VH-VL binders against Protein disulfide-isomerase A5 (PDIA5). Designs and how they scored, part 23

Target 1, 129 residues: Protein disulfide-isomerase A5 (PDIA5), of Homo sapiens (Human) (q14554r378to506)
Amino acid sequence: WMQNPEAPPPPEPTWEEQQTSVLHLVGDNFRETLKKKKHTLVMFYAPWCPHCKKVIPHFTATADAFKDDRKIACAAVDCVKDKNQDLCQQEAVKGYPTFHYYHYGKFAEKYDSDRTELGFTNYIRALRE
Key: E = the ipSAE of ESMFold2; O = the ipSAE of OpenDDE; V2 = 0.75 times the mean of E and O plus 0.25 times the DockQ between their complexes.

## First folded at step 9 (VH-VL; framework fv_cilgavimab)

Design y2 (from x1 with heavy chain D102S; at its last look DockQ between E and O 0.20; V2 from the best seeds 0.00; counts 0 for: placed apart)
Fold by OpenDDE, look of step 9:
Structure y2 (fold): chain C 129 residues (1-129), chain A 121 residues (1-121), chain B 112 residues (1-112)
Amino acid sequence: as target 1 above (129 residues)
Amino acid sequence: EVQLVESGGGLVKPGGSLRLSCAASGFTFSDYWMSWVRQAPGKGLEWVGRIKSETDGGTTDYAAPVKGRFTISRDDSKNTLYLQMNSLKTEDTAVYYCTTDSYFIYGFDYWGQGTLVTVSS
Amino acid sequence: DIVMTQSPDSLAVSLGERATINCKSSQSVLYSSNNKNYLAWYQQKPGQPPKLLMYWASYRESGVPDRFSGSGSGAEFTLTISSLQAEDVAIYYCQQYYSTPTFGGGTKVEIK
């Protein structure tokens, strides 16, 4: 309706495109990657999910806090991607976000507690003890 | 891809010795407990022994039938697990598997194809 | 050592039917601190090494079909194949790793 509409802002980089300590995993390398870590907290998410968007900064900050510990990893799986749908189903992801803790690549438990940086950090610290 | 490849099996006389090796790849070998499991021909599975990770003390445990005769060791720099078998007996005849022990929490989740040890006069 | 006893020794089941394997331990393998049963199930096909199916009695290993399920607690456990498939023909072993690892005697599952 306006003669000179503003150009749309450039698309914001996706979480995967951001330089963070979060390991973005896909179906083919999910298990192999987890096997290389003693403790991995995995966030299964959908990019459009408002709750996911809210938690992503906290999860990212947590990943960065443990970036120097080779035995610890925070990983994410985009369940909306076609190639990850089977993986998310296999991992019994029923909603977003879902957080799973893997020990040496084995599913240990679902993380269903405080979805803040402090919550995640305390959880991972407890795992190391 | 996680791979475990056993080698060193063969024919040996009673009282003889043999050293098995297990080459590991596809995971951080040094972080894992490792076990040996054997299976006599047509028989069930029998745990042979275990070695913990160095961070967990690197200690070993053995099944009663092999204690004092078998020694498990590891070389993390080579991603290799060993089983030194001395004073072999006919009843030691079996396929020997190396397995990941997953900190004794999750059973034996990865297995090699095994190597056959035959003890016969 | 904890003695593991499986039953039956062999089982013939028609395709698509339920197969049930039982495992009993001479003492409880339930760890009170984490409330987990240190019990695993393995599948071994002819000429192959064993494959982990279940850990902590009921946790399905990655890649294991949903038709496989583990149940039980303490000293009595069950592996169930809800609908037996041709590829399920194998010997199945239970194993405790609560203490010195010990295996059951195995159960041979065949197609009727």
Scores: ipSAE 0.423, ipTM 0.829, lowest interface PAE 1.5, mean pLDDT 94
Fold by ESMFold2, look of step 9:
Structure y2 (fold): chain C 129 residues (1-129), chain A 121 residues (1-121), chain B 112 residues (1-112)
Amino acid sequence: as target 1 above (129 residues)
Amino acid sequence: EVQLVESGGGLVKPGGSLRLSCAASGFTFSDYWMSWVRQAPGKGLEWVGRIKSETDGGTTDYAAPVKGRFTISRDDSKNTLYLQMNSLKTEDTAVYYCTTDSYFIYGFDYWGQGTLVTVSS
Amino acid sequence: DIVMTQSPDSLAVSLGERATINCKSSQSVLYSSNNKNYLAWYQQKPGQPPKLLMYWASYRESGVPDRFSGSGSGAEFTLTISSLQAEDVAIYYCQQYYSTPTFGGGTKVEIK
């Protein structure tokens, strides 16, 4: 019952702390942010979820691939945060990860295809221009 | 709440002109393509034309029966869509609806209440 | 120009029964890159503007009851009202937005 007095090495930064091209959103800024983007793919996730952890590198790479296109965003919502619980309920998130596509902030469909960088990028590139 | 309110309809003689307005609120008007759709009394729906957002080039497209006679424009600073109708014919008699033109996904997702244009001698 | 043909022109259905409306396009409205059918359905009640019911053939607009469903692909489409309610009395239009927008002629649905 004695704690180890030597501290472990600092933990790796969380996905949100890593400062990637992914827009990490909260309930207070979700709608405002999405209304400015013609196309947004949103990943609703929980940090402890193994399926989410496997997808994070792919989704992050997707965001990076589109970082210079101002019309497109890849966004993430941590549904475990208290600030996001009402949002995730409003968006009918039942499990993790859940991917939604929005057009100027209006929900269009749930993304249920391949959860790889290629899958995400092909979906976004197939959207009508 | 999205609202579209048309105005400017009325009675006009053949060969005359009329300008319709559509006041928009509840959304970012400048991001949306807009369309006009008309409906002759007791008849079906007919697309009249569209104007793209400035970001997508701001260009217009028209149905063949109105091309060269009707002009669609927009003033994003006033959130207003316009339809200038020239050389009016009796077959232009209709209720004219302003719509959001969600070409990419939804089709015509929001509609105004319409304004009646009657072209008769 | 894509011609849209609806059938029937009118339909009388008892309350609580199924109503089925058909729509055919003269050309495919399937956008191959995303596999979406650019086909919408509208409801229009007397004295009102049309109201969007369905987009991408089978996707329901927000606030539209679950009894409305759309099906079909390519050039043949169906709108189904699974249990007709009194408030569903209206004229229904299909419309393609694959190219220059065109509407079907409409189908009037009435209570038998």
Scores: ipSAE 0.608, ipTM 0.869, lowest interface PAE 2.0, mean pLDDT 93
ESMFold2 (binder alone), look of step 9: mean pLDDT 94; pTM 0.952

Design y3 (from x1 with heavy chain D102N; at its last look DockQ between E and O 0.36; V2 from the best seeds 0.00; counts 0 for: pae O 3.4 > 2)
Fold by ESMFold2, look of step 9:
Structure y3 (fold): chain C 129 residues (1-129), chain A 121 residues (1-121), chain B 112 residues (1-112)
Amino acid sequence: as target 1 above (129 residues)
Amino acid sequence: EVQLVESGGGLVKPGGSLRLSCAASGFTFSDYWMSWVRQAPGKGLEWVGRIKSETDGGTTDYAAPVKGRFTISRDDSKNTLYLQMNSLKTEDTAVYYCTTDNYFIYGFDYWGQGTLVTVSS
Amino acid sequence: DIVMTQSPDSLAVSLGERATINCKSSQSVLYSSNNKNYLAWYQQKPGQPPKLLMYWASYRESGVPDRFSGSGSGAEFTLTISSLQAEDVAIYYCQQYYSTPTFGGGTKVEIK
């Protein structure tokens, strides 16, 4: 007489399910959310991508560092989700992770520097004020 | 779509005054710095002055030839930029453009159609 | 104030050929904190307001054809139209926004 194994433990929360300062965006709210922010750095990613996984803690820490500055946002878009595929195509995302800088919702440039908290925070702090 | 529409231009004698308006739409006007740029007939572009957004201090700055004579103001509740021009001179004859003044990235990224100010005796 | 000098003041270029416009500033317009050159290029057609073409010296504004390119850094800049089209006939202005905004004198581009 053998019992069924206990149910597997709940999966770890996804980055999006965690309560962080990162704004997780989708196609429906991307443009309107970005228009409200003077500076937004957007990470386009895939959850399975090893390079993305390495950067997530750094990007999350960056979002937390600026959480009290209403003009700055750190946002993320999961390009694997069906509802985000058109957005990632429209933004010309070619690989993961990809980082774009937007000013009041207008694309300015691709971020190509160090993918560390210090790299991200230095970039944002070097923006003209 | 972004639109800027100037009005208030016309003919005025030296020493007179005019007030120009610029009606803005298609963007959050209160977040933007705004500038006036003028162009004398057949000549190049000349920056006149700017007004910063309220969040960036709301202050003004002017080109030397107009300082003390021209005043830039804004009414964010009406999405309107103003240029008060006093003690006008014949050298002030120009088409006056309002622009978004993106000091941070783009420069003068959006322009109105312009309004003509003619100062002559 | 930073003085902007454009050359030539006019040029005529055959359709499909390269047009080159130079702009020099009396001081560097490179912002060392972010390594961006605060220099813009504008196109102005007769009876129209100027239109932004390039920002940060080499970045194209949205909707600007890729035949337009900007280069240079510090105090010397170039706008290049790689294959001149009829609709490119205009006056072109450089402008620095590193400090108090100033414009170059303009360069008139015509079909040869």
Scores: ipSAE 0.659, ipTM 0.885, lowest interface PAE 1.7, mean pLDDT 93
Fold by OpenDDE, look of step 9:
Structure y3 (fold): chain C 129 residues (1-129), chain A 121 residues (1-121), chain B 112 residues (1-112)
Amino acid sequence: as target 1 above (129 residues)
Amino acid sequence: EVQLVESGGGLVKPGGSLRLSCAASGFTFSDYWMSWVRQAPGKGLEWVGRIKSETDGGTTDYAAPVKGRFTISRDDSKNTLYLQMNSLKTEDTAVYYCTTDNYFIYGFDYWGQGTLVTVSS
Amino acid sequence: DIVMTQSPDSLAVSLGERATINCKSSQSVLYSSNNKNYLAWYQQKPGQPPKLLMYWASYRESGVPDRFSGSGSGAEFTLTISSLQAEDVAIYYCQQYYSTPTFGGGTKVEIK
């Protein structure tokens, strides 16, 4: 019985649509992009995942902290997208979020530690040493 | 595409000297540690030595059999790795490979085709 | 230096059958800080340079078929080809990079 219902607010921009230092990768450019970086931390995620939503700000902040280092990259893969499903399977993603470290595009290890900006930053810093 | 191309091999007499080169392309050469690995005819693989990236100090290490006789160097501006071999011995006869040296994860992930060094009187 | 010992020196296996290569190190190549074994496997076909197959004992290099697997920890390691193919004829080497790099003596794999 509202005569003039307010239009719903525009949808919030997706993580991919935000201007951040995170490299949003897809199946077609995943390997080629990673090969160009000495150290890449990749976040495999689902947009609807509450744990992913919680970690995204920390991961984004980490990416921004290393944005001026050409050898370092923080990347993300949306595993819900159809075009990324094969990639996520190939990378043995079992749950969300999953973090993998790649060295010049080659899988090195799964990151299974502190999922905070400090945790990610310390990890990447250790890789540089 | 990563490419490593060795050159400078050939026939040399015992006591002689030879300088090998390895031309690198398709990757950021300066970021990599590099190694030389050799293989005598019909024999196994033997690590010769390595040079670290400049960022990691650019220092060199050598296998005991070649220490004091061989010198590894690099010119990052030319994407080239070198192996200076002095006081060559017959037992130095081998195909010499240059390799990328990813010491903290994989070992030697890229290899050249090799260049043959024959030390004979 | 860490001494690497491979066995057998040569192995003849029928097509489609399992090939097993063993590698022993004179001391552990397990790094306690990250719990990784600094052990690699290489394949060398005739007239070609070695090719990296496996790193950290059990991680397949990109492009390496699933029939290749690495196992073991500490000082005992195994490379397994679950179903030998014609293109697998080669000499295989283990190598430790825990300290100054050293190679095993190699194992020649042939078709029976």
Scores: ipSAE 0.060, ipTM 0.728, lowest interface PAE 3.4, mean pLDDT 92
ESMFold2 (binder alone), look of step 9: mean pLDDT 95; pTM 0.957

Design y4 (from x1 with heavy chain D102E; at its last look DockQ between E and O 0.25; V2 from the best seeds 0.00; counts 0 for: pae E 5.4 > 2)
Fold by OpenDDE, look of step 9:
Structure y4 (fold): chain C 129 residues (1-129), chain A 121 residues (1-121), chain B 112 residues (1-112)
Amino acid sequence: as target 1 above (129 residues)
Amino acid sequence: EVQLVESGGGLVKPGGSLRLSCAASGFTFSDYWMSWVRQAPGKGLEWVGRIKSETDGGTTDYAAPVKGRFTISRDDSKNTLYLQMNSLKTEDTAVYYCTTDEYFIYGFDYWGQGTLVTVSS
Amino acid sequence: DIVMTQSPDSLAVSLGERATINCKSSQSVLYSSNNKNYLAWYQQKPGQPPKLLMYWASYRESGVPDRFSGSGSGAEFTLTISSLQAEDVAIYYCQQYYSTPTFGGGTKVEIK
């Protein structure tokens, strides 16, 4: 029927490939990177996770809102990558997405509140005070 | 990699003075509270004093045994912590460690190898 | 100052067995505002500086094996090594940083 099937569209860029203010971390430099930031909110995620996909825009927007503050960072860890599996286990990630707050790289608490830009922003703002 | 390297230790007579230095690297030194902790030979750990970050006021606190004799300072431009020890006593003999203080929230998470101060006549 | 008391002073435990160290503070080190215990545990091996094991009583420092755990609240705390390994031979210290930092007297852990 279709003589010339249209080539499938190129795959959409991954979150890591997008130009955002989110720090995409891996096992090798996770601790070193976090140690340089006073406040870091880390999103542990799986790319296939529907809930992760829903939250990613909010988290990205939050990262952009604080991009000019060198002491604050929003970071993400793809737990599906082989190289990050140990890291995610070490950080006690049991589900996706999981949000952890780190103070100068030290785990402080799990963020278990509103997973919206406003929620994340309010949380980080409160940390600065 | 976080590194803390103490120096300046040595032998000094009672009543003498000594200045210890702690060279820091691998982290934003200026953001951190820093402490000195000492350990007499074969003994336990004893907090000596603390200096806050400049943003948190840069104030210092001291343990009672060293108050009035020891002074902690920092040079953020050199990533260096100092401990000026005056009127030294034999009981000040110890290995002196510099440590990160983590805003007094998480204990002392990074330690140097220490420098030995021996006060003896 | 808050006085920290550790017990026992020394402990000999067989390899693979549980080691339990207790720490008592003269007053509570629980901060009501955040409900955190300002209590740390350290490990010190011969010729080395202390190494942070636990903070906030039960939070494991990065790189610390799962066999180490901290528990307790208020003024009573415990460090547990679930299965003692040869490399765990050391002196362990508790420390409060609720106020002027003070350390326990230490507990020497050896292999039986």
Scores: ipSAE 0.432, ipTM 0.829, lowest interface PAE 1.5, mean pLDDT 94
Fold by ESMFold2, look of step 9:
Structure y4 (fold): chain C 129 residues (1-129), chain A 121 residues (1-121), chain B 112 residues (1-112)
Amino acid sequence: as target 1 above (129 residues)
Amino acid sequence: EVQLVESGGGLVKPGGSLRLSCAASGFTFSDYWMSWVRQAPGKGLEWVGRIKSETDGGTTDYAAPVKGRFTISRDDSKNTLYLQMNSLKTEDTAVYYCTTDEYFIYGFDYWGQGTLVTVSS
Amino acid sequence: DIVMTQSPDSLAVSLGERATINCKSSQSVLYSSNNKNYLAWYQQKPGQPPKLLMYWASYRESGVPDRFSGSGSGAEFTLTISSLQAEDVAIYYCQQYYSTPTFGGGTKVEIK
């Protein structure tokens, strides 16, 4: 009597389905959510993009580092979703990943520095001062 | 849309007092630092003072010419910024603007239309 | 306090030509922790409040035409209007917000 010794692994949850401190936003809630946060760093991404996949652990760790500060959010927008297409176009996203900093929902600058946990956390700490 | 509307300007004698108000709408007023900036007729811009949000301590800072005479306060339940001006001098004659004070990024981002204060005998 | 000096006091420029406005601070306004210059530029037309044009010296505010650009670092800054339009006739102010806010004396830009 033989069990199936090598069944395929179950599907892994997507980044959005994982329980993390990252706020996964959509076009319908983007503006109102960001207006309530003094500082938001937003990652615009595509789930299949290899560059995005390398950054995801760093961005997730950054969100965790600031999870108890109600004024700060690390947010992500999946630009391949139909409901986010208009948002990503409005925000002039040209490639993946793209990182934008918003102050109370108003676009301030594109983040073009080091894409590591240390780079992100140093940036946010400088803003918090 | 963001709006800032000043009121309370007018004519006052030297040594007198006047209270300006700034009504805010279109944004979460309680989260913002606010400043007063003035402009004497035919002259440039001069910062008067600021008040921080309560979450950032609610403290005030003033330019040297007005320190001790002017007091900035806010009422977040009414979305209103105030400037109490005492011991007024003719040099205080100016249009007074309220502004959002976003010092670490934008400087003075949103401005009201201004209200004229004239101090003369 | 940081003293801001603008030059020239007034500037007459032909329509479609380049206008340049200079601003000098008595101290550096570069914040080393984030490498940003805490300098803003404002435009003020007659009978109107000032309007923010540039922040962090070289960052253009939303809705400001791309003919406006800011440059410089530390203590010396320039606002450039690459092709002057009729609606650009105004007084322009630089302002530091590195410390206690102070403004330059203004530069009046006119059509030649």
Scores: ipSAE 0.218, ipTM 0.778, lowest interface PAE 5.4, mean pLDDT 91
ESMFold2 (binder alone), look of step 9: mean pLDDT 94; pTM 0.952

Design y5 (from x1 with heavy chain S30E D102T; at its last look DockQ between E and O 0.47; V2 from the best seeds 0.00; counts 0 for: pae E 14.8 > 2)
Fold by OpenDDE, look of step 9:
Structure y5 (fold): chain C 129 residues (1-129), chain A 121 residues (1-121), chain B 112 residues (1-112)
Amino acid sequence: as target 1 above (129 residues)
Amino acid sequence: EVQLVESGGGLVKPGGSLRLSCAASGFTFEDYWMSWVRQAPGKGLEWVGRIKSETDGGTTDYAAPVKGRFTISRDDSKNTLYLQMNSLKTEDTAVYYCTTDTYFIYGFDYWGQGTLVTVSS
Amino acid sequence: DIVMTQSPDSLAVSLGERATINCKSSQSVLYSSNNKNYLAWYQQKPGQPPKLLMYWASYRESGVPDRFSGSGSGAEFTLTISSLQAEDVAIYYCQQYYSTPTFGGGTKVEIK
């Protein structure tokens, strides 16, 4: 009369575990990686953040759109990881998600506009011009 | 890690020539503008000249005191920046630094340790 | 060329106290198109090359402690060390890169 509970489905793969064009960066390789890219849009996020979850597909799609341009990158930093806490503090991340634009590794500005694929794509396209 | 290593400095007589090299690593050298900056002993900093990336035309610009005597060039295949110094003067005596000069919009963010050039009779 | 003038030439400050260095340019280094000041600050310790501290007048270079801050716009700029530390003993230079790069004369910061 009591059915054995089905084993819970395996956890969904994390964003980092998904094969995307997004560069998942940590404290140890953040600066070195950014220095090799002319234009990098970085998403600082927390995995539990509902707003982050909403934007991740748009950001991922943007990364894929520019995957063939070696000078452009979309990167992400999980600020919840212990090893990234200092990095997120150093980059003055106050909330999630936060988007920063880096030019050859130099912080240029905070991206505070349309958090959609179109918004990100238009922004990056404008940077190339 | 970004590294810039200057070499070629030494003692030379007035009117002589010297060629400095700067070996770059740890970044995509070909994409960067590069500059030379010098510092006379016990003195301040003086910009010597710049070379743009090939993508941006590869053109050079020089400070007035060295214009016509110094030539900046680059070999992207070797990740190397050069400074050819001709008709050297005593006032050219200085430590010469190789620096990154990213599109001339962020200042000089990376510096080598420098190489000393002494022009003396 | 744009002339950069620093003041003072030397500064002695007690540990933990505020150090203030001023830099003046002979003309504005504010770029109207992006509203950025093309001014940098450098730190140079004895026997070492200069190290970039600030770009665009107030943007802190990576790895630079929070006690360093840059302010100003147009032709007047200030570098502030909020609480001077022993390792901050150095010569500091301002530099404009709005046009042909030029440096200030430097300010020697020592511990009182």
Scores: ipSAE 0.708, ipTM 0.889, lowest interface PAE 0.8, mean pLDDT 95
Fold by ESMFold2, look of step 9:
Structure y5 (fold): chain C 129 residues (1-129), chain A 121 residues (1-121), chain B 112 residues (1-112)
Amino acid sequence: as target 1 above (129 residues)
Amino acid sequence: EVQLVESGGGLVKPGGSLRLSCAASGFTFEDYWMSWVRQAPGKGLEWVGRIKSETDGGTTDYAAPVKGRFTISRDDSKNTLYLQMNSLKTEDTAVYYCTTDTYFIYGFDYWGQGTLVTVSS
Amino acid sequence: DIVMTQSPDSLAVSLGERATINCKSSQSVLYSSNNKNYLAWYQQKPGQPPKLLMYWASYRESGVPDRFSGSGSGAEFTLTISSLQAEDVAIYYCQQYYSTPTFGGGTKVEIK
C-alpha cells in the first residue's frame, strides 16, 4: 500500500456560505427583500477588508439575536461581486464596511455607532420602540 | 408589492353614515401608522386623521372638521384600516385615500387609489 | 395649524425648461433635534392618487428622476424640475408633517 498524500483541507466557507441568519443580498433581490421588512440593517462589505472581517462575527450574532422576529432583518451585500457593484454605487457606498438602516425598503439613515453585537442590538431594540 | 385598496365609498344623504375599508398587503401592516387623506372634487388634499401602531400606543388623531364624527380603527389580524364616518355633511364629499404614515421620515409614502364618497340630498 | 402657501397656482413651462414651485409655511418646520425639515412634495396626475416625490425637503424618494430636486429650510421651500418632460405635467403639492399635517393648495404645471 502507498501512503495516501494528505488532501488539501477544504477552503473555509465564505460568510455567505456559512448558512447564518444574515440575509446575503444581491442587486436582483435587494429592493424586494427589504420592502418586506419593517427594519433592515444592511452591511455593505468587501470580503478582504480587515475592518469588515472584525465586524462579521458581531453582525452575524446580531442577526441570530433577532432571527425569530419576522419584522427585522440583518442583511449583507458583497460589493466586490460584479453583480453587486451597481447596487453599491446606487446606495452611495464609499467605504467598507458601511451600514445602512432601511425602513420597509426605504433608506432612513447610516449607522455610524459602535460596530459590536451590543451596539447593533441596542440600535435595533431602540427601533422597535 | 405594496398595495392599499380602499372600498365602501358611495352616495349617502346628509346625516348618514358610511364605513370605508382599506385592505393592505405587501408590508408589515401592524407596525405602520396609517392615515386617511381626502380630496374634494377639483380641490386640494386634506388630511383627515391617523391611527398609530399598537406598539406606539394605538391612538388616533383627527382634523378639526371631522373630530367627533369620524372614527379610525384598524384590525391588524386582517391587515385592514377602517374609517367610520357618521353625521355626514355635504362638505365631506371627496375621494378618500388611505396612506402609510411614516411621519418621522417620509410623511405619506404609499397611497391607495381612493374611494369616492358623495354626500348629497 | 401650520398654513402652507404655494405659488404660483399654475405654471406653464416649455419642454426642457426649468420649472420652479414655491412653498411657504406659516411657521418653521425645521426640527432642531435632527436638523431635518419636515416637508414633503407630492405629484398628482389626473385620475391618480398623489405620489411622494421628496421628503425632508430635499431627499428624493426612490424611483423619482433626478431632474426633481427640493431646496429650502425653515419656512420657505422650492421644488425644481430641471428639464421639464411631458410626463411631468401634474399638480404638485407641498405638505408639512412637523405637526398636524397640512398641504399647500397645489401648483398645476403645464407645457407651454
Scores: ipSAE 0.000, ipTM 0.561, lowest interface PAE 14.8, mean pLDDT 88
ESMFold2 (binder alone), look of step 9: mean pLDDT 94; pTM 0.951

